# VHH binders against Stonin-1 (STON1): the designs that were tried, part 2

Target 1, 134 residues: Stonin-1 (STON1), of Homo sapiens (Human) (q9y6q2r275to408)
Amino acid sequence: GWSFMLRIPEKKNMMSSRQWGPIFLKVLPGGILQMYYEQGLEKPFKEIQLDPYCRLSEPKVENFSVAGKIHTVKIEHVSYTEKRKYHSKTEVVHEPDIEQMLKLGSTSYHDFLDFLTTVEEELMKLPAVSKPKK

## First folded at step 1 (VHH)

Design g7 (framework vhh_gocatamig_d2)
Fold by ESMFold2-Fast, scan of step 1:
Structure g7 (fold): chain B 134 residues (1-134), chain A 123 residues (1-123)
Amino acid sequence: as target 1 above (134 residues)
Amino acid sequence: EVQLVESGGGLVQPGGSLTLSCAASGFTFSSYALAWYRQAPGKKRELVAGISSGGSTVYMDSVKGRFTISRDNAKNSVYLQMNSLRAEDTAVYYCARGDYYDSSGYLEAFDYWGQGTLVTVSS
């Protein structure tokens, strides 16, 4: 089904004002997230393939000057960078590198939780991967 | 010039009903999402209800089942029907226009606001 959520669009220039705006989302089997400006359109304006390294951030309740109280969450991609330890050419450490893919919000706690549950269910179905064990 | 003009605010007793109207001009109304926000004294502005250009709606949890947002593209108007009003609904209500979707598919957020209409729910 459809999820009505809010997103802050990307700035086109420094003079553009950005506020929370509506989007319509579908979460499809295989971790596909589609964004639409209207329900029932044939083509999404953006499609994101979630991979096993994607996660939901800790949900928050944030207050914004114009939009007011919004339940917010980030969809993040976590990768790991291998670096050599100081004083060693053979020992390595893996550091997390976290990229924000999407920040979403909702004024409705119930709708917000339903969306998060749907995303988490689809992420759980993706092939399991573990962070590097070094 | 883009203009949004709210009307319908007033004093009503708890349990009463009120309909707010927003008349829009200066743009292609059917191409834009519209929303109602409210701001109570000493509080931040909050989204109450929204309606897309295609008619899909969203509501704040505390107004679900009590408020209904609708639009009439022929009249360039958006409405908020408010039933079972409570003291906590007392606020200035604002109409806002959602931005036009550009050719790259990015949604530009709410860019124009009306002057507001005061709703007071009091015995």
Scores: ipSAE 0.000, ipTM 0.152, lowest interface PAE 16.6, mean pLDDT 76

Design g8 (framework vhh_gocatamig_d2)
Fold by ESMFold2-Fast, scan of step 1:
Structure g8 (fold): chain B 134 residues (1-134), chain A 122 residues (1-122)
Amino acid sequence: as target 1 above (134 residues)
Amino acid sequence: EVQLVESGGGLVQPGGSLTLSCAASGFTVSSNYLAWYRQAPGKKRELVAGIYSGGSTVYMDSVKGRFTISRDNAKNSVYLQMNSLRAEDTAVYYCAREDILTGYEEYYFDYWGQGTLVTVSS
């Protein structure tokens, strides 16, 4: 497990704990993520089951006025929707529809890389399923 | 709708005790993480105590052994028992439900009460 920070989206209540809050994160076999407020707690406050359509976004290094330099990544769920080209009745494209965003950050480059590698390895082990339809 | 209503604040002498209550509506306290925060003049809000859905608790170091967080599922309420109060405990105390929603939403939900003032002085 690793110490990470969870990003609070800017459209949140202004009285919240502000932008980035510390968490302890575990990746379990079968694509399970468990989030704890501190290391050593018995029960996670959140557990996420990944499926084969989940992905990590491109990693970034971002600077925040209070939190400073943070390595960030999103956990995204990708589905595909069929759309007609604008002004065409016959031409169709399949566009990715990206949902289910959790934004994680770390001040530790090595912990961040280890986390990304572990999640990608667990995603590759998940059984193939047909894509969700929307 | 989610609502939190605090009560129990007031003026107390140093060394005294107070019990703060947080009445919740629109959700079940036994299924959520609830916390008490405080904000003293000139300071940012700080976590005082929290209680997880499973019953585990956390406290800031300066209140350990003096404060106790608890809940009553039948009354859908959370409490903060404050003993051995000090002048440094003077603050507005807030009850909060903090959620992290994942899945099809990017939302982190924070729900705050109106606050209750605790003044520790002679």
Scores: ipSAE 0.000, ipTM 0.127, lowest interface PAE 14.0, mean pLDDT 74

Design g9 (framework vhh_gocatamig_d2)
Fold by ESMFold2-Fast, scan of step 1:
Structure g9 (fold): chain B 134 residues (1-134), chain A 123 residues (1-123)
Amino acid sequence: as target 1 above (134 residues)
Amino acid sequence: EVQLVESGGGLVQPGGSLTLSCAASGFTFSDYYLAWYRQAPGKKRELVAGISSGGYTVYMDSVKGRFTISRDNAKNSVYLQMNSLRAEDTAVYYCARDLYGDYVEWSYGMDVWGQGTLVTVSS
């Protein structure tokens, strides 16, 4: 498992200057990602089933005033929304709809790479299904 | 034991209506965001509707005006009223709980899922 930081959404932390919260992450066979408040707890507070439409965003290195230099990545779910063309009532286009599921951070480059590799390997092991058009 | 159990699925004709129910047990229901997702064979699972602990609702664009999500905290239940059903609504419908479902960037990250209930819209 990995001791990382979870991006805390603004809506729940308006009175806190804290934008990152510590979590313990596990990746289980079958593409299951579990989040714990800390290592050693019996129950995760959140469990996510990854599917073949999930992806990792481009990794970034970002600087924060308190935490310093952090390696960050987003776990995203990609879908396609059917919309009519502006001038047509019958002709449709498929537009990508990218939903951010999580934003994770780590101060350890090696742990970060290990995590990314593990997630990508588990995504590749998921049952073969057709992927959406790009 | 934390559980979500769906019911109310079935076969219905286009233009018909169905009400799905989700019964929750093993947790303080009123504290959580609840949502309905659906998945057709070979398709991704998608958010249909969500409801916060305070009763605020969100809907997928294609179901707005046709579907209504509601909750009854006294009965530990969440409901999806589906009207004007279309063939494209055919899917397995799942009830889900999320600690952070009222955050825009967390809407998909569910921690408990029900077993699902099949809705088929066909003549």
Scores: ipSAE 0.000, ipTM 0.100, lowest interface PAE 12.2, mean pLDDT 76

Design k1 (framework vhh_8k46_1)
Fold by ESMFold2-Fast, scan of step 1:
Formats: sequence, C-alpha cells, structure tokens
Structure k1 (fold): chain B 134 residues (1-134), chain A 123 residues (1-123)
Amino acid sequence: as target 1 above (134 residues)
Amino acid sequence: AVQLQASGGGFVQPGGSLRLSCAASGFTFSSYAMGWFRQAPGKEREFVSAISGSGGSTYYADSVKGRFTISRDNSKNTVYLQMNSLRAEDTATYYCAADSYEWDYGEYTYDYWGQGTQVTVSS
C-alpha cells in the first residue's frame, strides 16, 4: 500500500526557501514508484520506472536545523560511460556514472525500514539485463 | 503574504492535555498540507505531525503516536493539535507550517511565521 515519507522539493531559484515536506509513495509490481500529494488520490503527480540498475544508498541519520533528526536514503541509478584511454585510439575504459533519482527521509525508524524493504523486494524481482551504456 | 499564528500553549501537569491552534491567512488553505514542529530548549527542531489539505491523511512522529491528534477546519483556515497524556519531554515551543504542494509545480515548501507557542509540562 501507501508509504509516508519526507523529501526536499526542488528550488525554483536560489532565493526560494525549502524544507523537508510530506510525500506519499506507492511501490507497484514491476518496479513502479508513484508519488502523491495525499493518500488515496487517483492520480500521482510523478511516476518513476525503476530498472535493475537502481539501488538504495546506505541509510543515514542526519540532523537538519529546522526538521531535526531524519533517517535518509537515496534512490540512485548506476550506469557506465565508455571513454578512450590516453595515447590510444582503440583502447577504452568504463567509468561508473551515479545519478541521484530521489532523496527520501522519515522521522519514523519503523516506517523508514518498511519502505526500504518494500523497494528492495521489488528491485530483486526485476529481470537481470546487461550493464547499461551511455 | 502567507501568515501562520500558533496559540494555545501554556503550563500543564504531566498526564494533562492541551489543544494548540494555528490560524492561517494569505493562501488557499485547503490546497496546503499543514504540519506541526517543536523545539525543546537546547535541542534541534523536530517534526511532530502533519495533515493533508483535505484532512484525509494524518501522520505522526513515533514519540507522539497515540497521544497527539492533528485535525483541521478548512472553513476556519485553522489546524489543531490535540495533545493528551503530556510528558515532561513534550516541553517545547511548537510551530505550525504550511506545505505548498499547489505551488512550485506541486513541490512541498515549508514556511514558518511568528514565534510559535510555548508548552511547558512540569510537576
């Protein structure tokens, strides 16, 4: 079902104030993550398709000046970029490219762990594919 | 301008109850999620509770679950925090905040106004 989490929204500009705010999440079969402004709404405002290269970062406990103590985690996408070696026209190396898709938090340790477990279970069900190249 | 005025704090004995109110103005109240935060002396500010714009969903920090109840009256532009079974560790200044999910392309943004309302739980 539903998971209540916190996230920091994107700034409109540098002078915009922002703080951790509520978000409702659903993790659906097939690695679909839906974000809602309220529980029980028909339409998510954002939907993310997770793939087998998505991962959860190491969970942290962070302290913020206004929100206080929050358990935090990132959903990251890992890919590899092919680049030429120095002094070679044909030899290449692969560099990891880590993209932060979403940073989530919670003041509730139990709710936080339940959400992480749900995401990990759905990621494990996704089919194995070859390493992505950009 | 968005303004939030918290009130209802005071002195209470352990096990007692208080009801906090937050009167809002300057925005379409029913379109915003509302939250309560608190800051105890010498400690960082922490999340207490939140309620969606419609009032259909509520959330609580583990430290207050089962004791505090958040509610709102959209006709009065007011959010409330009913605090029961108060403990010494609930002593703090309580602040209300509005989440602007209808602003900034639906992103959440908290703003804090005024000085909050002081709650002191002591025998």
Scores: ipSAE 0.000, ipTM 0.153, lowest interface PAE 14.3, mean pLDDT 76

Design k10 (framework vhh_8k46_1)
Fold by ESMFold2-Fast, scan of step 1:
Structure k10 (fold): chain B 134 residues (1-134), chain A 124 residues (1-124)
Amino acid sequence: as target 1 above (134 residues)
Amino acid sequence: AVQLQASGGGFVQPGGSLRLSCAASGFTFSYYAMGWFRQAPGKEREFVSAISSSGDYTYYADSVKGRFTISRDNSKNTVYLQMNSLRAEDTATYYCAAGLTWDNPQYESDYDYWGQGTQVTVSS
């Protein structure tokens, strides 16, 4: 498993900063990601099941006032919404719908690369699904 | 097409038991966390129980903890809710739901697919 930082998306009030909090992350066979507040806990606080429509965003290096320099990535789910074209009974268009599932960061470049490689390998192993999420 | 078919509801006396089933088709069941929610007439829908995609982690509302047990069989694409020591306040329509990811298993917004309900009535 790896130690990562998970961004808190919401502020409690206007004076508080958005913060990155440390977590422990496991990648399990079958595309399962489990997050723990610390190592050795029995139950994760968050579990994500990846499907073949999941992707990693372009990795970034970002600087934060509290957390410092962090390597960041998003896990996104990509689906397509079918819309009937205006003035057509039969013609449809598919529009991409990108949902952010998780934003993770690491101060360790090597742990970050190992994580990205492991997730990409698990994504490639996943069987086709009969219907995308949306 | 995606389908979640809930079944097993019915009439039972207080203290009785029922087992609900939710059969899934049209998606890769083993990739999805499963949840049970219920709604009584005139009330908001509330969380009952959830199980992770692996089946290793289960969650329960305080009102049902120790009485209900959730389980799943990924080989049969089915999630189950064993309901013991039923009370009048358990009377509701029970819905199953499938979610690819969850921040909190109690959040309806974390579920992508919803089944039709099955009615449970607990009465003397």
Scores: ipSAE 0.005, ipTM 0.216, lowest interface PAE 12.3, mean pLDDT 79

Design k11 (framework vhh_8k46_1)
Fold by ESMFold2-Fast, scan of step 1:
Structure k11 (fold): chain B 134 residues (1-134), chain A 125 residues (1-125)
Amino acid sequence: as target 1 above (134 residues)
Amino acid sequence: AVQLQASGGGFVQPGGSLRLSCAASGRTFSDYAMGWFRQAPGKEREFVSAISWSGGSTYYADSVKGRFTISRDNSKNTVYLQMNSLRAEDTATYYCAADVYPGEYFTAPEEYDYWGQGTQVTVSS
């Protein structure tokens, strides 16, 4: 597991000035992500089952006034909605919906890289995701 | 996902009281912050009250402070809103909502992850 930070979304921060909250983060076999308020607690406050449509965003380095330089990544879920193509009664298209599940960060590049590698390895063990149908 | 069901609404005269309940399915209810929102005809959905996952922190809109009390029972997977000294302006459909994000409460309805169907409260003489 890793000592990490969970991003408090800016839109959700109207009642709080804190941008990042410390968490303890685990990745379990089978693509299960668990977040704890601190290391050593028995129960995670959040648990996410990753599926074949989950992805990591492009990693970034961002600067914040209190936390300084943070290596950041988003865990996103990509789904596809089938819709009737404009002007067609029979033709359908698939439109991507990208949902941000989490935004995570670390001040430690080593821990950050280890986390990314672990998540990618677990995602690769899930069934392959093929392109959506026409 | 968690499913929420609000109940306890009805008709009451000004000055009266009602207790709303929000029953949650799911083993993870105790991990969520819970909120109550209301929507009157022709108005946007507005914040009423929120309670932290542990019940240790409660928050209220200025319009309901001193009249409403939010509470929760994690053993019953239920959050409650005790409404006292009701006014005609409290007439609305009341919704309960769950926020899976730890340590924060929010006044914006779009910040909540799960919503119940709502229960109608009508305050009139």
Scores: ipSAE 0.006, ipTM 0.151, lowest interface PAE 9.7, mean pLDDT 76

Design k12 (framework vhh_8k46_1)
Fold by ESMFold2-Fast, scan of step 1:
Structure k12 (fold): chain B 134 residues (1-134), chain A 124 residues (1-124)
Amino acid sequence: as target 1 above (134 residues)
Amino acid sequence: AVQLQASGGGFVQPGGSLRLSCAASGFTFSSYAMGWFRQAPGKEREFVSAISGSGGSTYYADSVKGRFTISRDNSKNTVYLQMNSLRAEDTATYYCAARKYGLWSYTPSAYDYWGQGTQVTVSS
């Protein structure tokens, strides 16, 4: 596990649009991501099963007025929607649709690097999901 | 076909400098993170440096930080490693690697494509 930060989407007060909240983060075999309010707690407050359509965004180094310099990454879910090809009766094309699940950060280069590698290795081990034929 | 061609290695004395280049073809270069790894005889491949697909983020192993600089030119499909203040411990075969979706990693097995390598020898 790692001491990390979760980007909190809710306002703490009217002067704070979004904040970074400290968490303890674990990745378990089989692509299970667990978040704890602090290290040593028995129960995670959130648990996410990653699927083969999850991805990590391009890692960034960002500066925030309150939190300072943070290494950041998003966990995204990629789906594909069918759209009719223009001027076609029967042809469809698939377009990517990207949903942000989480935004995570760390002030520790080593922990950030280790986390990204661990998540990607678990994602690569997950079996491909085949949709039924029509 | 996908190709990564590393070049620029050679013999140099301690304290010297070399610039490595890695020319890529056969894929959309700007969509891939690029990494440099090295392997000394009898040792595992180790992480040296990485750069995100856009070039906006760079990462370095502690042993090379402040001495090495990674950069890329997406218009030329090339990644570079500028190596300054070289030490005998930097002697290794240097490999460039590409990872899809602009995502970098310190783990060799996480990379999709690999170059043949270029030998760097630092000796008096």
Scores: ipSAE 0.005, ipTM 0.157, lowest interface PAE 11.1, mean pLDDT 79

Design k13 (framework vhh_8k46_1)
Fold by ESMFold2-Fast, scan of step 1:
Structure k13 (fold): chain B 134 residues (1-134), chain A 126 residues (1-126)
Amino acid sequence: as target 1 above (134 residues)
Amino acid sequence: AVQLQASGGGFVQPGGSLRLSCAASGFTFSSYAMGWFRQAPGKEREFVSAISGSGGSTYYADSVKGRFTISRDNSKNTVYLQMNSLRAEDTATYYCAVSEDYLFEGYRSPSEYDYWGQGTQVTVSS
């Protein structure tokens, strides 16, 4: 596992004032992500089961006013939604609908690369699924 | 193991000042919101102040607002309570506390805190 940071979305409580919160992150066989407040705790505060529609976004290096320079990536879920074609009420096209599940970051490039590699390997091991044509 | 050590209490006259410290160990200090509570003899433990992990948000009970200031030094794993313009009704044992809830919302409730320091006595009297 790795010492990482989780992007805190909006201020809904005291800790939401922070842009980034430290976590300890594990990836288990079968595409399971577990997040802990810190290393050595018995129970994760969040567990996510990845499915074959999950992907990693393009990794970035971003600068934040409080947290500083961080290597960032999003875990996204991609589905395909039927949308009306332009000038048609009966014809549909399948367009990608991208949901951000998590935004994760690290100040350690080594840990960041290890994490990306591990997630990609686990995603490739997940059972094949049918996707709508786009 | 998580440990919290409160210190800095003592005797002070009305209008005086004290600075309390809470030294923390056994957890990632900057990850967690921390609070100060106090308990006078025969009374329930009441909220005094709280601070977010980054120090970017602070909260105060109405009775201490404008007189007390909470702060933290994440490099020293310590949270502080600067108490100015002390009154006789501030006499109590002061406790520091931490919550492991990352999306902590119950900062005013003692029951929402997971770990507590042993307390430090503050007596405001002539």
Scores: ipSAE 0.000, ipTM 0.106, lowest interface PAE 13.3, mean pLDDT 77

Design k14 (framework vhh_8k46_1)
Fold by ESMFold2-Fast, scan of step 1:
Structure k14 (fold): chain B 134 residues (1-134), chain A 124 residues (1-124)
Amino acid sequence: as target 1 above (134 residues)
Amino acid sequence: AVQLQASGGGFVQPGGSLRLSCAASGFTFSYYAMGWFRQAPGKEREFVSAISSSGDYTYYADSVKGRFTISRDNSKNTVYLQMNSLRAEDTATYYCAAKYGLEWSYTESEYDYWGQGTQVTVSS
């Protein structure tokens, strides 16, 4: 697998600005992402199993008062639900139900691009229908 | 391996003082906010005090304000809890906990690493 130094949004308290803290992330075969607060720790604080319904959002460049310029992306899980059309008694439409699984950033475009490419390659290797691990 | 080793507990009489220490290893201590929590027999674990990664911001539960002081020494990878004017209601096992990031929290579930605890008994 591959490893990356990335950033995640830090939790807000009422007396502090939003910040982006460094994390160490591993991309493992089979679409497994493991996040560590630091390189060299034995246990990830978060582990995510990707499935074929996961996607990367369109990458953005965002500016933050403390962190500065950050390249950002979301890992999203997409499902579809039936919903009644507005102003209709009987008509339904299928609407995407998008869950944000993770928001990641980097100050380095080249490292960020390598990360995006790696995740996309792992998503492509997953079976067309994957059963959730739990 | 991440370790948090709490020490300094023991028996003390009402009105007495104790200083608890929590020695951290296996991670970059200065990147973590630290908290103290306690659990009395038969009760849920509760927040006591927290300190930001820099040491500049502290927070205290209402039950301990004015009696307890939290501090840290990032050069020694240690967080401290100075407990003054101890009361029987302070009898509990005291746990130190680490939360990644600059900001402290009073929310137990936001802490990433936990120590085994040190027993404090306040009794005449």
Scores: ipSAE 0.000, ipTM 0.291, lowest interface PAE 13.3, mean pLDDT 82

Design k15 (framework vhh_8k46_1)
Fold by ESMFold2-Fast, scan of step 1:
Structure k15 (fold): chain B 134 residues (1-134), chain A 125 residues (1-125)
Amino acid sequence: as target 1 above (134 residues)
Amino acid sequence: AVQLQASGGGFVQPGGSLRLSCAASGRTFSDYAMGWFRQAPGKEREFVSAISWSGGSTYYADSVKGRFTISRDNSKNTVYLQMNSLRAEDTATYYCAAHRYSFGTLYKSSEYDYWGQGTQVTVSS
């Protein structure tokens, strides 16, 4: 597992809308991502089952006033909604729906690359399933 | 979710001591950082002290540093505030609060997720 940072999207007051909180991350066989507030805790505060429609966004290096340079990545879920074309009985279009599940960061380049590789390996091992219905 | 109950307040003379307790209910107490805040009549709520989930890191407002000690016992789901060398300026209602992250703005009351009822501390000659 890895000491990482989770981006907190919720604004609790005027100066805290972009906040990073330290977490400890584990990736378990079968594509299970577990988040702990700190290393050594018995129970994760959040557990996510990755499916074959999850993806990693383009990694970035971002600068923050307190934390400095952070390597960041988003875990996104991609699904498709089938729509009929207007005034068509036979033609359909697939519209992608991209949901940001998490935004994660690390000040350690080595840990960041190791995490990305581990997630991609687990995603490749997941069995193909039908596209999710919404 | 956690519910918090603060206790241990009372009346003391300047220079006296009190120990406040904050009892938590819920499965996830050990996952939270815990803080103490106080509010005197006609004043805004101010930070007093905070402790990380493990007890490995403690934080104090400058006004209480060296006089107050925060501690926790995760086996009892309780956080404590030992208050020594009390001053008239320490008179306030004291609140305990739970912060869902071990990191973040532990000094700002708006960042805390769960709050207990207060316990009144009065320091008077």
Scores: ipSAE 0.000, ipTM 0.123, lowest interface PAE 13.5, mean pLDDT 77

Design k16 (framework vhh_8k46_1)
Fold by ESMFold2-Fast, scan of step 1:
Structure k16 (fold): chain B 134 residues (1-134), chain A 126 residues (1-126)
Amino acid sequence: as target 1 above (134 residues)
Amino acid sequence: AVQLQASGGGFVQPGGSLRLSCAASGFTFDDYAMGWFRQAPGKEREFVSAISWDSGSTYYADSVKGRFTISRDNSKNTVYLQMNSLRAEDTATYYCAATEYSGFYLPEWESAYDYWGQGTQVTVSS
């Protein structure tokens, strides 16, 4: 498992001093992500079953005034809904809706890359789903 | 020592209003998300409402949406629950709770809360 950070909701004015909370992450066989407040605790505070509708965002390196340089990624669970195209009575589009999102980060590039590789491997083991065309 | 002191409960008729307060001490209040939970006799504790550490996000159980409002005053280390249009099924002991993590998915998850108050009784009857 890895010592990581979970994104805390931001104030719009960006004067917030606390943006990231430390967590301990585990990825279990079968695509189960567990979050703990600290390493060594018996019970995770959150458990997420990864499924074929989960996706990783493009990894970024972001700078924060207090936390400094952090490698960040989002894990998004998406659904696809059929919506009418603007002004069309007959044409529909399938648009992804982000139902749930976690933003995670690490100051350690090695731990960050190891985590991403592990999540990608678990996602690849899940059954493929047909995506609607954009 | 960490303390959460809930107050403001009492007897009220259906359709009435009460405001609950939870005064916190012994920790850095403005770094913590705050939640309200309730427990009726013979039932499990259930989520009522939560507010992030910065008041940027508020959450409500479906049963109380539109009737209850959560707020906080970080200068007073206090969280509030304004309860309007009270119903007999709102009768319960109300507990406030604190958690350091105010991120996504946490507000209704009782086990994520680190500190709990002793509660304040709300009775709604005719």
Scores: ipSAE 0.000, ipTM 0.135, lowest interface PAE 10.6, mean pLDDT 77

Design k2 (framework vhh_8k46_1)
Fold by ESMFold2-Fast, scan of step 1:
Structure k2 (fold): chain B 134 residues (1-134), chain A 124 residues (1-124)
Amino acid sequence: as target 1 above (134 residues)
Amino acid sequence: AVQLQASGGGFVQPGGSLRLSCAASGRTFSDYAMGWFRQAPGKEREFVSAISWSGGSTYYADSVKGRFTISRDNSKNTVYLQMNSLRAEDTATYYCAAEEYDFGTYSPSEYDYWGQGTQVTVSS
């Protein structure tokens, strides 16, 4: 598995200034992400299992008044829900439902790029899905 | 910046059902992932369930999977926990919590805002 020093968004305060706090993130085989407050801790404070419906959003460079320039990306889960049309007993539509699972950032372009390519490679190794979810 | 108020607890016999509600302040509710945690007397606060900001993704503790269902109504700024097939070991104070721009986590320390809690007692 691979390890990265990244940042996550911290809560808005009364001044609406968004902070970005440091974390240590491990990418493990099988699409497992483990997040730690510090390197060397035994327990992650968050563990996420990626599935084949997960994707990385378009990477951005965002400017924050306190944190400065940060490279950002979202990990999103895309599902498809089969819905009956309002006026039809038998007609169905498939609507995408996009959920933000996690927003991550970095002040280091090189570390950020390494993180993105590592996650993309692990996602590619997960079993492909070819049909909408039931 | 949200205020949370949990409600819906009470006394129920084993096998019964309860629905808990968590009402939030309103302005930025749809930006928050929401979680339910519980604490029994003499024990640490434990994770129960979490729901993403839009409601499409949910997580459950193994002890409640298949029995509890989390849902949200962003138009009412409310999160719900439907508890079915209740057991004596579900007896606890239940807390709702909000986490900004993230998905549900097992760690109580990551949640920014907490309600006062609502007591659930499952006894014959």
Scores: ipSAE 0.000, ipTM 0.141, lowest interface PAE 13.1, mean pLDDT 75

Design k3 (framework vhh_8k46_1)
Fold by ESMFold2-Fast, scan of step 1:
Structure k3 (fold): chain B 134 residues (1-134), chain A 124 residues (1-124)
Amino acid sequence: as target 1 above (134 residues)
Amino acid sequence: AVQLQASGGGFVQPGGSLRLSCAASGFTFSYYAMGWFRQAPGKEREFVSAISSSGDYTYYADSVKGRFTISRDNSKNTVYLQMNSLRAEDTATYYCAAGDYWESLTDESEYDYWGQGTQVTVSS
């Protein structure tokens, strides 16, 4: 696993000026992502089962005023919904519906790349499905 | 292993003061929010005070606001509770806890690691 950072939603703790929280991150076989407040703790505070509709966003290098230079990526869930075209009762379009599951970052380029590679490998091993879940 | 050791309790008369300490080991103390909770005989455990991981934000139960002060020293891995103007109703076992620094600091369920208690008795 890796020492990483989780982007903290501002609305979750409105009094905190810190936007990035340190975590310890693991990726287990079968596409299971576990987040711990620190390495060596017995229980993860969050566990996410990745499915075949999960993807990594375009990796970025972002500079934050307090946290400094961070390599960032989002884990997103993609589904497709049939929507009626504007001004039509019969025409349907398929549009992507993208949900951001979490935003992760690291100050270590090596750990960041290793994480991305590991997630991509686990996603490739997941069974192909014919339809999105949403 | 994660350990939280509370100390500083004792007997004090109404109007007196006590300072509680909670020494932490086995984790990176500066990453965690710290809270104090208390439990009186026959009552549920209740929130007393909490401090953010940085020390910049503090929270107090209405019953202790203006009388108690929470602080931390990240260089010593210790959180403190200064208790002034103590009342008989402050009599309880006091527990320190470490938890999620971005979640609600007043919710007992947000604290994953709990120390052994220290007894505070306020009586004449």
Scores: ipSAE 0.012, ipTM 0.180, lowest interface PAE 8.8, mean pLDDT 79

